# VH-VL binders against ABC transporter G family member 3 (ABCG3), part 36

Target 1, 243 residues: ABC transporter G family member 3 (ABCG3), of Arabidopsis thaliana (Mouse-ear cress) (q9zuu9r114to356)
Amino acid sequence: IAWKDLTVTMKGKRKYSDKVVKSSNGYAFPGTMTVIMGPAKSGKSTLLRALAGRLPPSAKMYGEVFVNGSKSHMPYGSYGFVERETQLIGSLTVREFLYYSALLQLPGFLFQKRSVVEDAIQAMSLSDYANKLIGGHCYMKGLRSGERRRVSIARELVMRPHILFIDEPLYHLDSVSALLMMVTLKKLASMGCTLVFTIYQSSTEVFGLFDRICLLSNGNTLFFGETLACLQHFSNAGFPCPI
Short names: E, the ipSAE of ESMFold2; O, the ipSAE of OpenDDE; V2, 0.75 times the mean of E and O plus 0.25 times the DockQ between their complexes.

## First folded at step 21 (VH-VL; framework fv_tiragolumab)

Design t114 (from t110 with light chain S100L; at its last look DockQ between E and O 0.05; V2 from the best seeds 0.00; counts 0 for: pae E 4.5 > 2, placed apart)
Fold by OpenDDE, look of step 21:
Structure t114 (fold): chain C 243 residues (1-243), chain A 126 residues (1-126), chain B 113 residues (1-113)
Amino acid sequence: as target 1 above (243 residues)
Amino acid sequence: EVQLQQSGPGLVKPSQTLSLTCAISGDSVSSNSAAWNWIRQSPSRGLEWLGYTYYRSKWYNDYAVSVKGRITINPDTSKNQFSLQLNSVTPEDTAVFYCARLTYDFWSGYEYFDHWGQGTLVTVSS
Amino acid sequence: DIVMTQSPDSLAVSLGERATINCKSSQSVLYSSYNKNYLAWYQQKPGQPPNLLIYWASTRESGVPDRFSGSGSGTDFTLTISSLQAEDVAVYYCQQYYSLPFTFGPGTKVEIK
């Protein structure tokens, strides 16, 4: 996936300008992790949605998004999108939840759907939780936040997308859970899934797992490139990397 | 009543292509509740699933790894049949070939081979 | 791939006696969500295709005599003929349809003693 001179405007979103994303350029190679980082209201989520073709009707997008070298829209099933907040069915086990998702979304036979579900469980390191009830938001009643988030991601994986967009996968996760999430996603990328996701902030350890970084501030792209290059860029300018 | 009727030559020379056809009656090759399979049987390899084709808004195929790259299963909606093509055959490919329907029901969860063709012995010999 | 094995290779049983055939899968074919074993038993006579006897490990196909029964779960399964009849002389195969590729057991030949 690649984007050129991508600008997104949303009416009423900002006091001084309707431009939420301003002339952003970047790309993500297959099987890699590209992170969009920036402070709150920097335009991260908007950029992610723009790339996924999931902007709200009130938004206008300028520029171009290329998938596999073409401007064609990504077909259904070719990509996944995970919202920052997703609703899970607490009364179901992880496996059941994913299975129902597969039943609704995938064509074919049950054995195929079973296979995909198991793959998703494994990919998101949910094997130990496969038969556990998802439960509610309460920590004591069900899965922890990190596990719930992984379930949400697993739900999208039942479609075996080539590209997965994730809005704030580390949202409300502790440092340990965050690291586990990133390691899990890194493995997913290594298996050939292209990952593009947004992050507010990360530890140095997590930061090192990214292949490429898009730094946003007030809609402007401050940097785009390899992770190491980012560190060098700011170091050369006499500033520490905004990690 | 569903019936599967096989046809094709029983003798194929090495390196040539084995071709068989399975005519369907009582059901449609594009049925949303079926997959159409080829299975072979030999003394050396026993019963071996080769692959299937089925229609779910579009055509899908899956093949066994053992024959992948040499096998093609094609539906023919106009004749309500499906075919098997196996390229570059060797004497090891000698077997009785069966076409079979895999039944599927979304609500009951039924999945099993419920109808078979009569079988076709195909001998690979020079 | 799920590997299917059967025992014994051949079985000679007197008319009216019980015949027992065992089948093992290298992996569980039990799907927990439905609590069903995706295992089938077939009967094959010379010159004929396999004939389905039992699916989901224990459910008899329509028209199959009640002397045929399937049992087991997970990886170990058994086909039982409670009272062997002359027409039951055949080779019996187990098959898993839990996952691709579908795989069959090597077969058990049942003969009259």
Scores: ipSAE 0.415, ipTM 0.745, lowest interface PAE 1.5, mean pLDDT 92
Fold by ESMFold2, look of step 21:
Structure t114 (fold): chain C 243 residues (1-243), chain A 126 residues (1-126), chain B 113 residues (1-113)
Amino acid sequence: as target 1 above (243 residues)
Amino acid sequence: EVQLQQSGPGLVKPSQTLSLTCAISGDSVSSNSAAWNWIRQSPSRGLEWLGYTYYRSKWYNDYAVSVKGRITINPDTSKNQFSLQLNSVTPEDTAVFYCARLTYDFWSGYEYFDHWGQGTLVTVSS
Amino acid sequence: DIVMTQSPDSLAVSLGERATINCKSSQSVLYSSYNKNYLAWYQQKPGQPPNLLIYWASTRESGVPDRFSGSGSGTDFTLTISSLQAEDVAVYYCQQYYSLPFTFGPGTKVEIK
């Protein structure tokens, strides 16, 4: 996936258009982790949605997005998008939730759906939780936020997407859970999944796991490149890496 | 490196149970990258897939409709082998039986048969 | 169930000449997400089990000579032996692995003319 001169505007209530993303350029290589990093209101979630073709009706996109050299939105079912807000069913076990999701999304024989579900469980390091109730939010003994986030990602893996877009995978996670999430995502990328996700902030340990970084501030791309080049760029300019 | 070695009787009387065993070397019957199959070949039916067993957190089976209700495929992890039991056989079950390894990949699922046993001719007659 | 058919039933070809075997499936075996055809070819010599030649419609298995090639997509597939050798006398089967049950073609016997 690549984007060139990508600009996104939002129609205001008073007919004024505000630019949320301003002339952004970047790319993500197959099987790598590319992170869009920046503070709140930097445009990172808007950029993520623009790349995935998930902009709301009130938004207008300018510029070009290329997928494998083609100027087009990705076909239905060829990509996954994980929202920041996770819609899990607490009365189901992890295995049940993933299986019912497969039934709703994948027509076909039951055989393939079982294999797909078991692989998603294994890929997201959920084997120890597969038979546990998801719980939470009015249920006792539910999964913690890190495990719940991995379940939401596993749900999207059921479709075997070429590209997986994740909005804030580390949101509200403690440092241990955040590290586990990133290690898990790194393993998933090494298996051939292209990952693009947003992050508000990261620890030094987590930062080293990213392959490429797109830094945003107020809609502007401050840096795009490999992780080591990012550190060298800001070090050479006399500033520590922003995050 | 992966090898499949079959064993079992070649003659079975009608209404009895056919029982065959396939020993695996170079891989594990509980491998999460393979499924373990039985396939038969006869002049009237050609090559016919009968079913498989595989391990994904637990053991699963799928059987062909034509033999469902009569067939059982069981793994034996301690001996690294898997077996075929086909109940209530008739002369129409006469065939060469093969065990076979079905490959598995995370993205493509269960794929093709890359290793076969040597084959066992089983004749069902009085 | 996906029904596999092959043509011809048998084929006689002179040594060094090209042999062509066709296979058709009753429905597409192309998985569009990966643009891959779930189609394999097997060679079976007398007294032996089938042996894998080609998978993904066109990929040769390790150790298979260059003279074997596969082509086609969707429902129509071809196995080509560019220069027939004496050891290529066998029955050739196509097989789909797109869905259960796995099904095989009826076979094409290749012999020397």
Scores: ipSAE 0.181, ipTM 0.660, lowest interface PAE 4.5, mean pLDDT 80
ESMFold2 (binder alone), look of step 21: mean pLDDT 93; pTM 0.952

Design t115 (from t110 with heavy chain Y52F; at its last look DockQ between E and O 0.03; V2 from the best seeds 0.00; counts 0 for: pae E 5.0 > 2, placed apart)
Fold by ESMFold2, look of step 21:
Structure t115 (fold): chain C 243 residues (1-243), chain A 126 residues (1-126), chain B 113 residues (1-113)
Amino acid sequence: as target 1 above (243 residues)
Amino acid sequence: EVQLQQSGPGLVKPSQTLSLTCAISGDSVSSNSAAWNWIRQSPSRGLEWLGFTYYRSKWYNDYAVSVKGRITINPDTSKNQFSLQLNSVTPEDTAVFYCARLTYDFWSGYEYFDHWGQGTLVTVSS
Amino acid sequence: DIVMTQSPDSLAVSLGERATINCKSSQSVLYSSYNKNYLAWYQQKPGQPPNLLIYWASTRESGVPDRFSGSGSGTDFTLTISSLQAEDVAVYYCQQYYSSPFTFGPGTKVEIK
């Protein structure tokens, strides 16, 4: 996927130049992790949704988004989008939730639904939790935020997407859970899934796992490039931590 | 290189159980990337898929409707092989039986038969 | 079950000439989201097991000569032998792997004329 001169504006009554994303350029190669990084209100979630074709009706996109070098639609089932918060069914086990998702979403006989569910469980490091209730209905017996986040991603993985867009995969995770999530996502990318996701901030250890970084501030792309080039950019400017 | 080697008797009496074994080299019967199949071939039916066994956290089977209820496919991880048992055979079960590896990939699912055993002619006759 | 049919039942072709084998499935074996046809072709010589020639409808297996090619999409597929050789005398089967049960065509016997 690539984007060129991408601008997103909010539809307003009295100010039509209220731009949330301002002339952004970038790309993501197959099987890599590309992160959109920035503080709150930097436009990172808006950029993510624009790339996925998931903008709300109140927003308009200008510029170009390319898939495999052409400006074409992504077919149903070829991409996944994981929202920051996903409503899970707490009365089901993890395996049951994923299995029923597969039954509702996957085409007929082509997919052995059991194999797909087991692969998703393994890919998201959910093996120890597969037969546990998701919870939320029974608060004290449910999964923690890290496991719930991995279940929400696994649900999209059941569709076998080529490209997976994730809004804040590390949201509300402790440092150990965040590192596990990033290692898991890096492994998933190496298996051939193209990942594009947003983060607010990262530790040095997590930062080293990214292939490419799109650094956003107030709608402006401050940097786009490989992780090593990002480190050199900040070092030359005297800013040792990324924004 | 993956190789499949079949063994078992070539003559079975009607109403008895046909039993064949397929030994695997170059891969594991518990591989997450493969499923292990039996296919038979007769002049009247042509090539006919009978079923497979595969490992995904535990062992699973899927059998063709035409032989369901009579067929069992069992893995043996200690010997790295899998077997076919077909109960209550009749002369119509006379065929050349093949074992075959079916490939599996997360992105494409179950694929094609890339390696076949040498074949075993099994004749059901009194 | 997806029923596979082939035509012709047998085919006699002079050495060096083109042989064409058709295969039809009772329903589409194309997964359009991935643009993949779940169709394979096998060659079986007398006294031997089937041998994989073509998968994904048009991709040759390693070691298969260039004279073998596959084409078609959806429900209609073709195996072409561009210049028939003596060692190509065999029965050719198409097979779908779109869904269980996996099913084979009845075969097309190719002979030297």
Scores: ipSAE 0.207, ipTM 0.658, lowest interface PAE 5.0, mean pLDDT 79
Fold by OpenDDE, look of step 21:
Structure t115 (fold): chain C 243 residues (1-243), chain A 126 residues (1-126), chain B 113 residues (1-113)
Amino acid sequence: as target 1 above (243 residues)
Amino acid sequence: EVQLQQSGPGLVKPSQTLSLTCAISGDSVSSNSAAWNWIRQSPSRGLEWLGFTYYRSKWYNDYAVSVKGRITINPDTSKNQFSLQLNSVTPEDTAVFYCARLTYDFWSGYEYFDHWGQGTLVTVSS
Amino acid sequence: DIVMTQSPDSLAVSLGERATINCKSSQSVLYSSYNKNYLAWYQQKPGQPPNLLIYWASTRESGVPDRFSGSGSGTDFTLTISSLQAEDVAVYYCQQYYSSPFTFGPGTKVEIK
């Protein structure tokens, strides 16, 4: 996936300008992790949605998004999108929840759907939780926030997307859970899934797992490139890397 | 009542293509609750699933690894039948071939082979 | 692939006596969500296609006599003919349809002693 001179305007989002994303350029190679990083209201979620073709009707997008070198719409099932806030069914086990998702979304027979569900469970390191109830928002009785988030991602994986967009996968996760999430996603990328996701901030350890970084601030792209180049870029400018 | 009627030659020369047809009655080849399979049986290899075709908004195929690259299962909606083509046959491909329906019901979860063709002996010989 | 095995290879039983055939899968064919075993039993007579007897390990297909019963779970399954009849002389196969490729057992030949 690549984007060129991408600008997104949304009415009423900003006090002085309707431009939420301003002339952003970037790309994500297959099987890699590209992170859109920035502070709150930097436009990172909007950029992610723009790339996924999931902007709200009130938004206008300018520029171009390329998938596999062409300006084509991503077909259903070719990509996944995980919202920052997702609703799970607490009365179901992880496996049941994913299975129902597969039943609703996938064609084919039960044996095929079972296989896909099991693959998703494995991919998101949910094997130990497959038979556990998801539970409610109370972490005492159900899955922890990290596991819940991984379940949300697993739900999208039942479609075996080539590209997975994730809005804030580390949202409300502790340091340990965050690291586990990124390691899990890194493995997913290594298996051929292209990952593009947004992050507010990250630890040094997590930062090192990214292949490429798009730094946003107030809609402006401050940097785009390889993770290691980011440090050099800011160092050369006499500033610490904004991680 | 669902019936499967097989047809095709019983003798094929080595390196040629084996072709069989299975005519369906009592059901549709494009049914959303069925997959149409080919299975073969020989003394040396026993019963062996070869693959299937099915329609779910579009056509899907799945083939056994043992014959993948040589096998094609095609539906014919106009004749309500499906066919088997196996390329580059050898004497090892000699077997009785069966077409079979894999039934599926979303609500009950039923999923099994419930109807078979009569079988066709295909001998690969010079 | 899931490998299916059967025992014995052949079985000779007197008329009216019990016949027992065992089937084993290399992996579990139990789907925990439905608590169902995706295993079938077939009867095949010479010159005929396999005829389905039992699916989901223990459910008899319509028209199958009560003397046929299936049992087991996970990886170990059994087909039982409670009282062997003359028309029961055939080869019996187990099959898993838990995952692709669908695989069959080698068969057990049942004869009258």
Scores: ipSAE 0.395, ipTM 0.737, lowest interface PAE 1.3, mean pLDDT 92
ESMFold2 (binder alone), look of step 21: mean pLDDT 93; pTM 0.950

## First folded at step 23 (VH-VL; framework fv_tiragolumab)

Design t120 (from t112 with heavy chain Y60E; at its last look DockQ between E and O 0.70; V2 from the best seeds 0.00; counts 0 for: pae E 5.4 > 2)
Fold by ESMFold2, look of step 23:
Structure t120 (fold): chain C 243 residues (1-243), chain A 126 residues (1-126), chain B 113 residues (1-113)
Amino acid sequence: as target 1 above (243 residues)
Amino acid sequence: EVQLQQSGPGLVKPSQTLSLTCAISGDSVSSNSAAWNWIRQSPSRGLEWLGYTYYRSKWENDYAVSVKGRITINPDTSKNQFSLQLNSVTPEDTAVFYCARLTYDFWSGYDYFDHWGQGTLVTVSS
Amino acid sequence: DIVMTQSPDSLAVSLGERATINCKSSQSVLYSSYNKNYLAWYQQKPGQPPNLLIYWASTRESGVPDRFSGSGSGTDFTLTISSLQAEDVAVYYCQQYYSSPFTFGPGTKVEIK
C-alpha cells in the first residue's frame, strides 16, 4: 500500500471545514509493521481510516491511495480493521467466538475453518485462554483488556487479511502487556501480514520493534521512514527525537 | 519430499470389511498443515472423496455422507500412517482406492490434493 | 453439491499443437474476498494416480512444465497445453474445493492425432 499527497477534510457544523490530514505521503511494504505515531488529535486515526477506505460520510479524501501499484479498491475481506474499542460476545468462549466467525464468513470444509481458528489463537498468544469465556456478564469473570484486545485482533485474522489496520493496539495496556502485544504483532508480520497501526506514544523497548514510522502532528507528516532513519534524522539536526 | 505408500488386500468378499493402510514419508500424520484423505475411483461413480482425518489439538474426522456410518479413518502416530476401514462392502464398492494429502496454509488458504498414493484396486466379489 | 462438467470428452491433437480442455461448475467457485478460484486440475496417466497440475485455477504446481496453463474464473475454466508432447497423453480432471463435498469433473482424454 502507498499514499501520495493524501488530504482529508472533515465537515464541521455550520459549514466549517478543516484539514485533518494534510498532504501525507508514505507506504507500507508487504509483511512489515508500519506505525502511525502522534499525539491525540494529530490525525493518525483519520489517516488509518483513509488508507483502509473506512472514512465516515462527513469526511472528504483528496490525493491517491495505491494498492500494489494500482489505484484499486481493496476487495471486501482482503483487509482487516480493528477499532480502538470493539464489541465481543461475552457468553462465548474465545474458541467459540472465533469459530462462529469462521463458519459464517469462510468457504471450505470444517478442516479449514477449524485450522484457521486454531492458527489465529496461536498467532495472538491466546492458547491458555481459548476455552475461557470472553465474559462481561454479571455472573462471570471476563478476560482482561490485553486478552480482549488480542481476541479482537484474532477475529479479524480469521478472515486472513493481506493487510491489517489496527487503531491503538496498545490502548489501556501496561508496559509488559504492550511489549508482548508488539512482539506478537511483529511475528504476525513476519508470517506475511502487512500491519499498519496507530500509537499515541511508545517506550524505547516497543519503539525498537517498529519497521517504519509515520510521525504526525496537527495533521502534518513530520517524518516517514525506517525507525533507525528517524533517530538519525533528528539527531543530525541537533534536536531530540520527538518520539 | 512427501510420499504416500498404500498397502492392503485387493480382494474382499461382500459383507466383509475393507481395510487399507497409507504410510507417510516426508511429513507427519499429525501435521498442522495437512489432512489425510481417502478417495476412490470407479467407472460408475468416477473420482469420489470419502473422508479425511486431521489433527488440531485433538483428532478430527469428516466423512462423505454417502459412506458415513460404514467408514472409519484412523491415524497411527507411532507408524506415521493412517488407515481406511469400510464396513459391509458390496460389489458397488469395487474401485481403485487412493490416499491423498489435503494441503492447508494459513495465508494461501484452502484444500487441494497435492500428493496421492499409488492406488489399490479393491474388488468386491464372491 | 457443486457438479463439475468437462468438454470435450476426448481430444486428439497433433504433436506440438495446442490442446484446450474446458471445465464448468454448477456454482461459482470464486471466493471474491480473496479473488481466488477454488479449482484444481489433475493429470492421470494410465495405471497411475491423478497428479496435481494446477491449483487456484491458474497456479502451476512445482515441477509442472510451462506448457500447461490454467485460466478462467467463476464457473468457466480452461486448461491449455500450448505444445502437446508425447508424455502429455492422459486423462485430465478438474476439481472444485470450494464447498463440501469436494467434487471432480468426469475427465477429458487427450490423445495424439
Scores: ipSAE 0.147, ipTM 0.604, lowest interface PAE 5.4, mean pLDDT 79
Fold by OpenDDE, look of step 23:
Structure t120 (fold): chain C 243 residues (1-243), chain A 126 residues (1-126), chain B 113 residues (1-113)
Amino acid sequence: as target 1 above (243 residues)
Amino acid sequence: EVQLQQSGPGLVKPSQTLSLTCAISGDSVSSNSAAWNWIRQSPSRGLEWLGYTYYRSKWENDYAVSVKGRITINPDTSKNQFSLQLNSVTPEDTAVFYCARLTYDFWSGYDYFDHWGQGTLVTVSS
Amino acid sequence: DIVMTQSPDSLAVSLGERATINCKSSQSVLYSSYNKNYLAWYQQKPGQPPNLLIYWASTRESGVPDRFSGSGSGTDFTLTISSLQAEDVAVYYCQQYYSSPFTFGPGTKVEIK
């Protein structure tokens, strides 16, 4: 996936400008992790949605998004998108929840759908939780935030997406859960899934797992490139890397 | 290379049980990425999927509605084969029976029949 | 169940000429997520099992001659033999593998005129 001169305008989102994303350029290679980082209201979620073709109707997008070198409007279902806040069905086990999704959305025999579910469970390190009730915020016996987040991601994986967009996968996760999430995602990427996700901030350890980084600030792209080059880029300029 | 070798009688009397076996080489009957199928072909009914068996945490089966209640597909891990049993056969069950592998890969999207047995004509006649 | 139909039932074509076989599914076999049609074409000769020619509606199986091509999307599909050869005399079947039970077309017999 690649984007060129991508500008997104949304009315009422900013005090002085309707431009939420300003002429952003970037790309994500297959099987890699590309992170969009930035502070609150930096436009990172908007950029992610723009790339995924999930901007709200009130938004206007300028520029171009390319998939596999062609200008593409990714149809719904051709990619995975995980919202920052996802509603799960608390009364179902993780396996049941994913299986339900697979039954509704996937073609093929039952065994194929089940296979996808099991693969998704494994991919998201949910094996130990497969038979556990998801629960809810009000359920004391439910899954923790980290597991819930991984279930949300697994939900999208049952569709076998080539590209997975995740809005703030580390949201409300402790350091241990965050690291586990990133390691899990890294493995997923290594298996061929292209990951593009947003993060507010990350530890140095987590940061090192990214292949590429897009730094946003107030809609502007401060940096895009290889993660290892990011620190050097800012260091050379005499500034700390804004991560 | 995966190969499927069928065996079994070609003649069955009405009301008796049709039994066929499919021996697998180059793959495991308990593969978690494959389902083992039986398909039959007749002039009257054409090519018809009958059912499959597969292993995913446990053995599971699915059968076509047309033969459900009469059909059993069983794996044999010790011999790396799977069998077809069709009870209470009638002349309408006369057909060429094929075993076939259906594979699945989550990432590649590979999910169709890739290997077939040689076929076995089974005639139901008194 | 998805019902598959084919036309014509039989086709006689001169050597070197184009043979066209049509297949229809009662429901769409297009999977939107991958933009792939879960449709396969098989060639079957007497005494042999069906031999896969085309999958995903238009992708040739390895070893299949270039004269074989598949086209179509959704519910309407076509198998084309651009230049019929003597060895192409057979019955051709379409099959959907979009949903269980997998179903086959009734077949089209291709003969030499």
Scores: ipSAE 0.345, ipTM 0.741, lowest interface PAE 1.7, mean pLDDT 91
ESMFold2 (binder alone), look of step 23: mean pLDDT 91; pTM 0.930

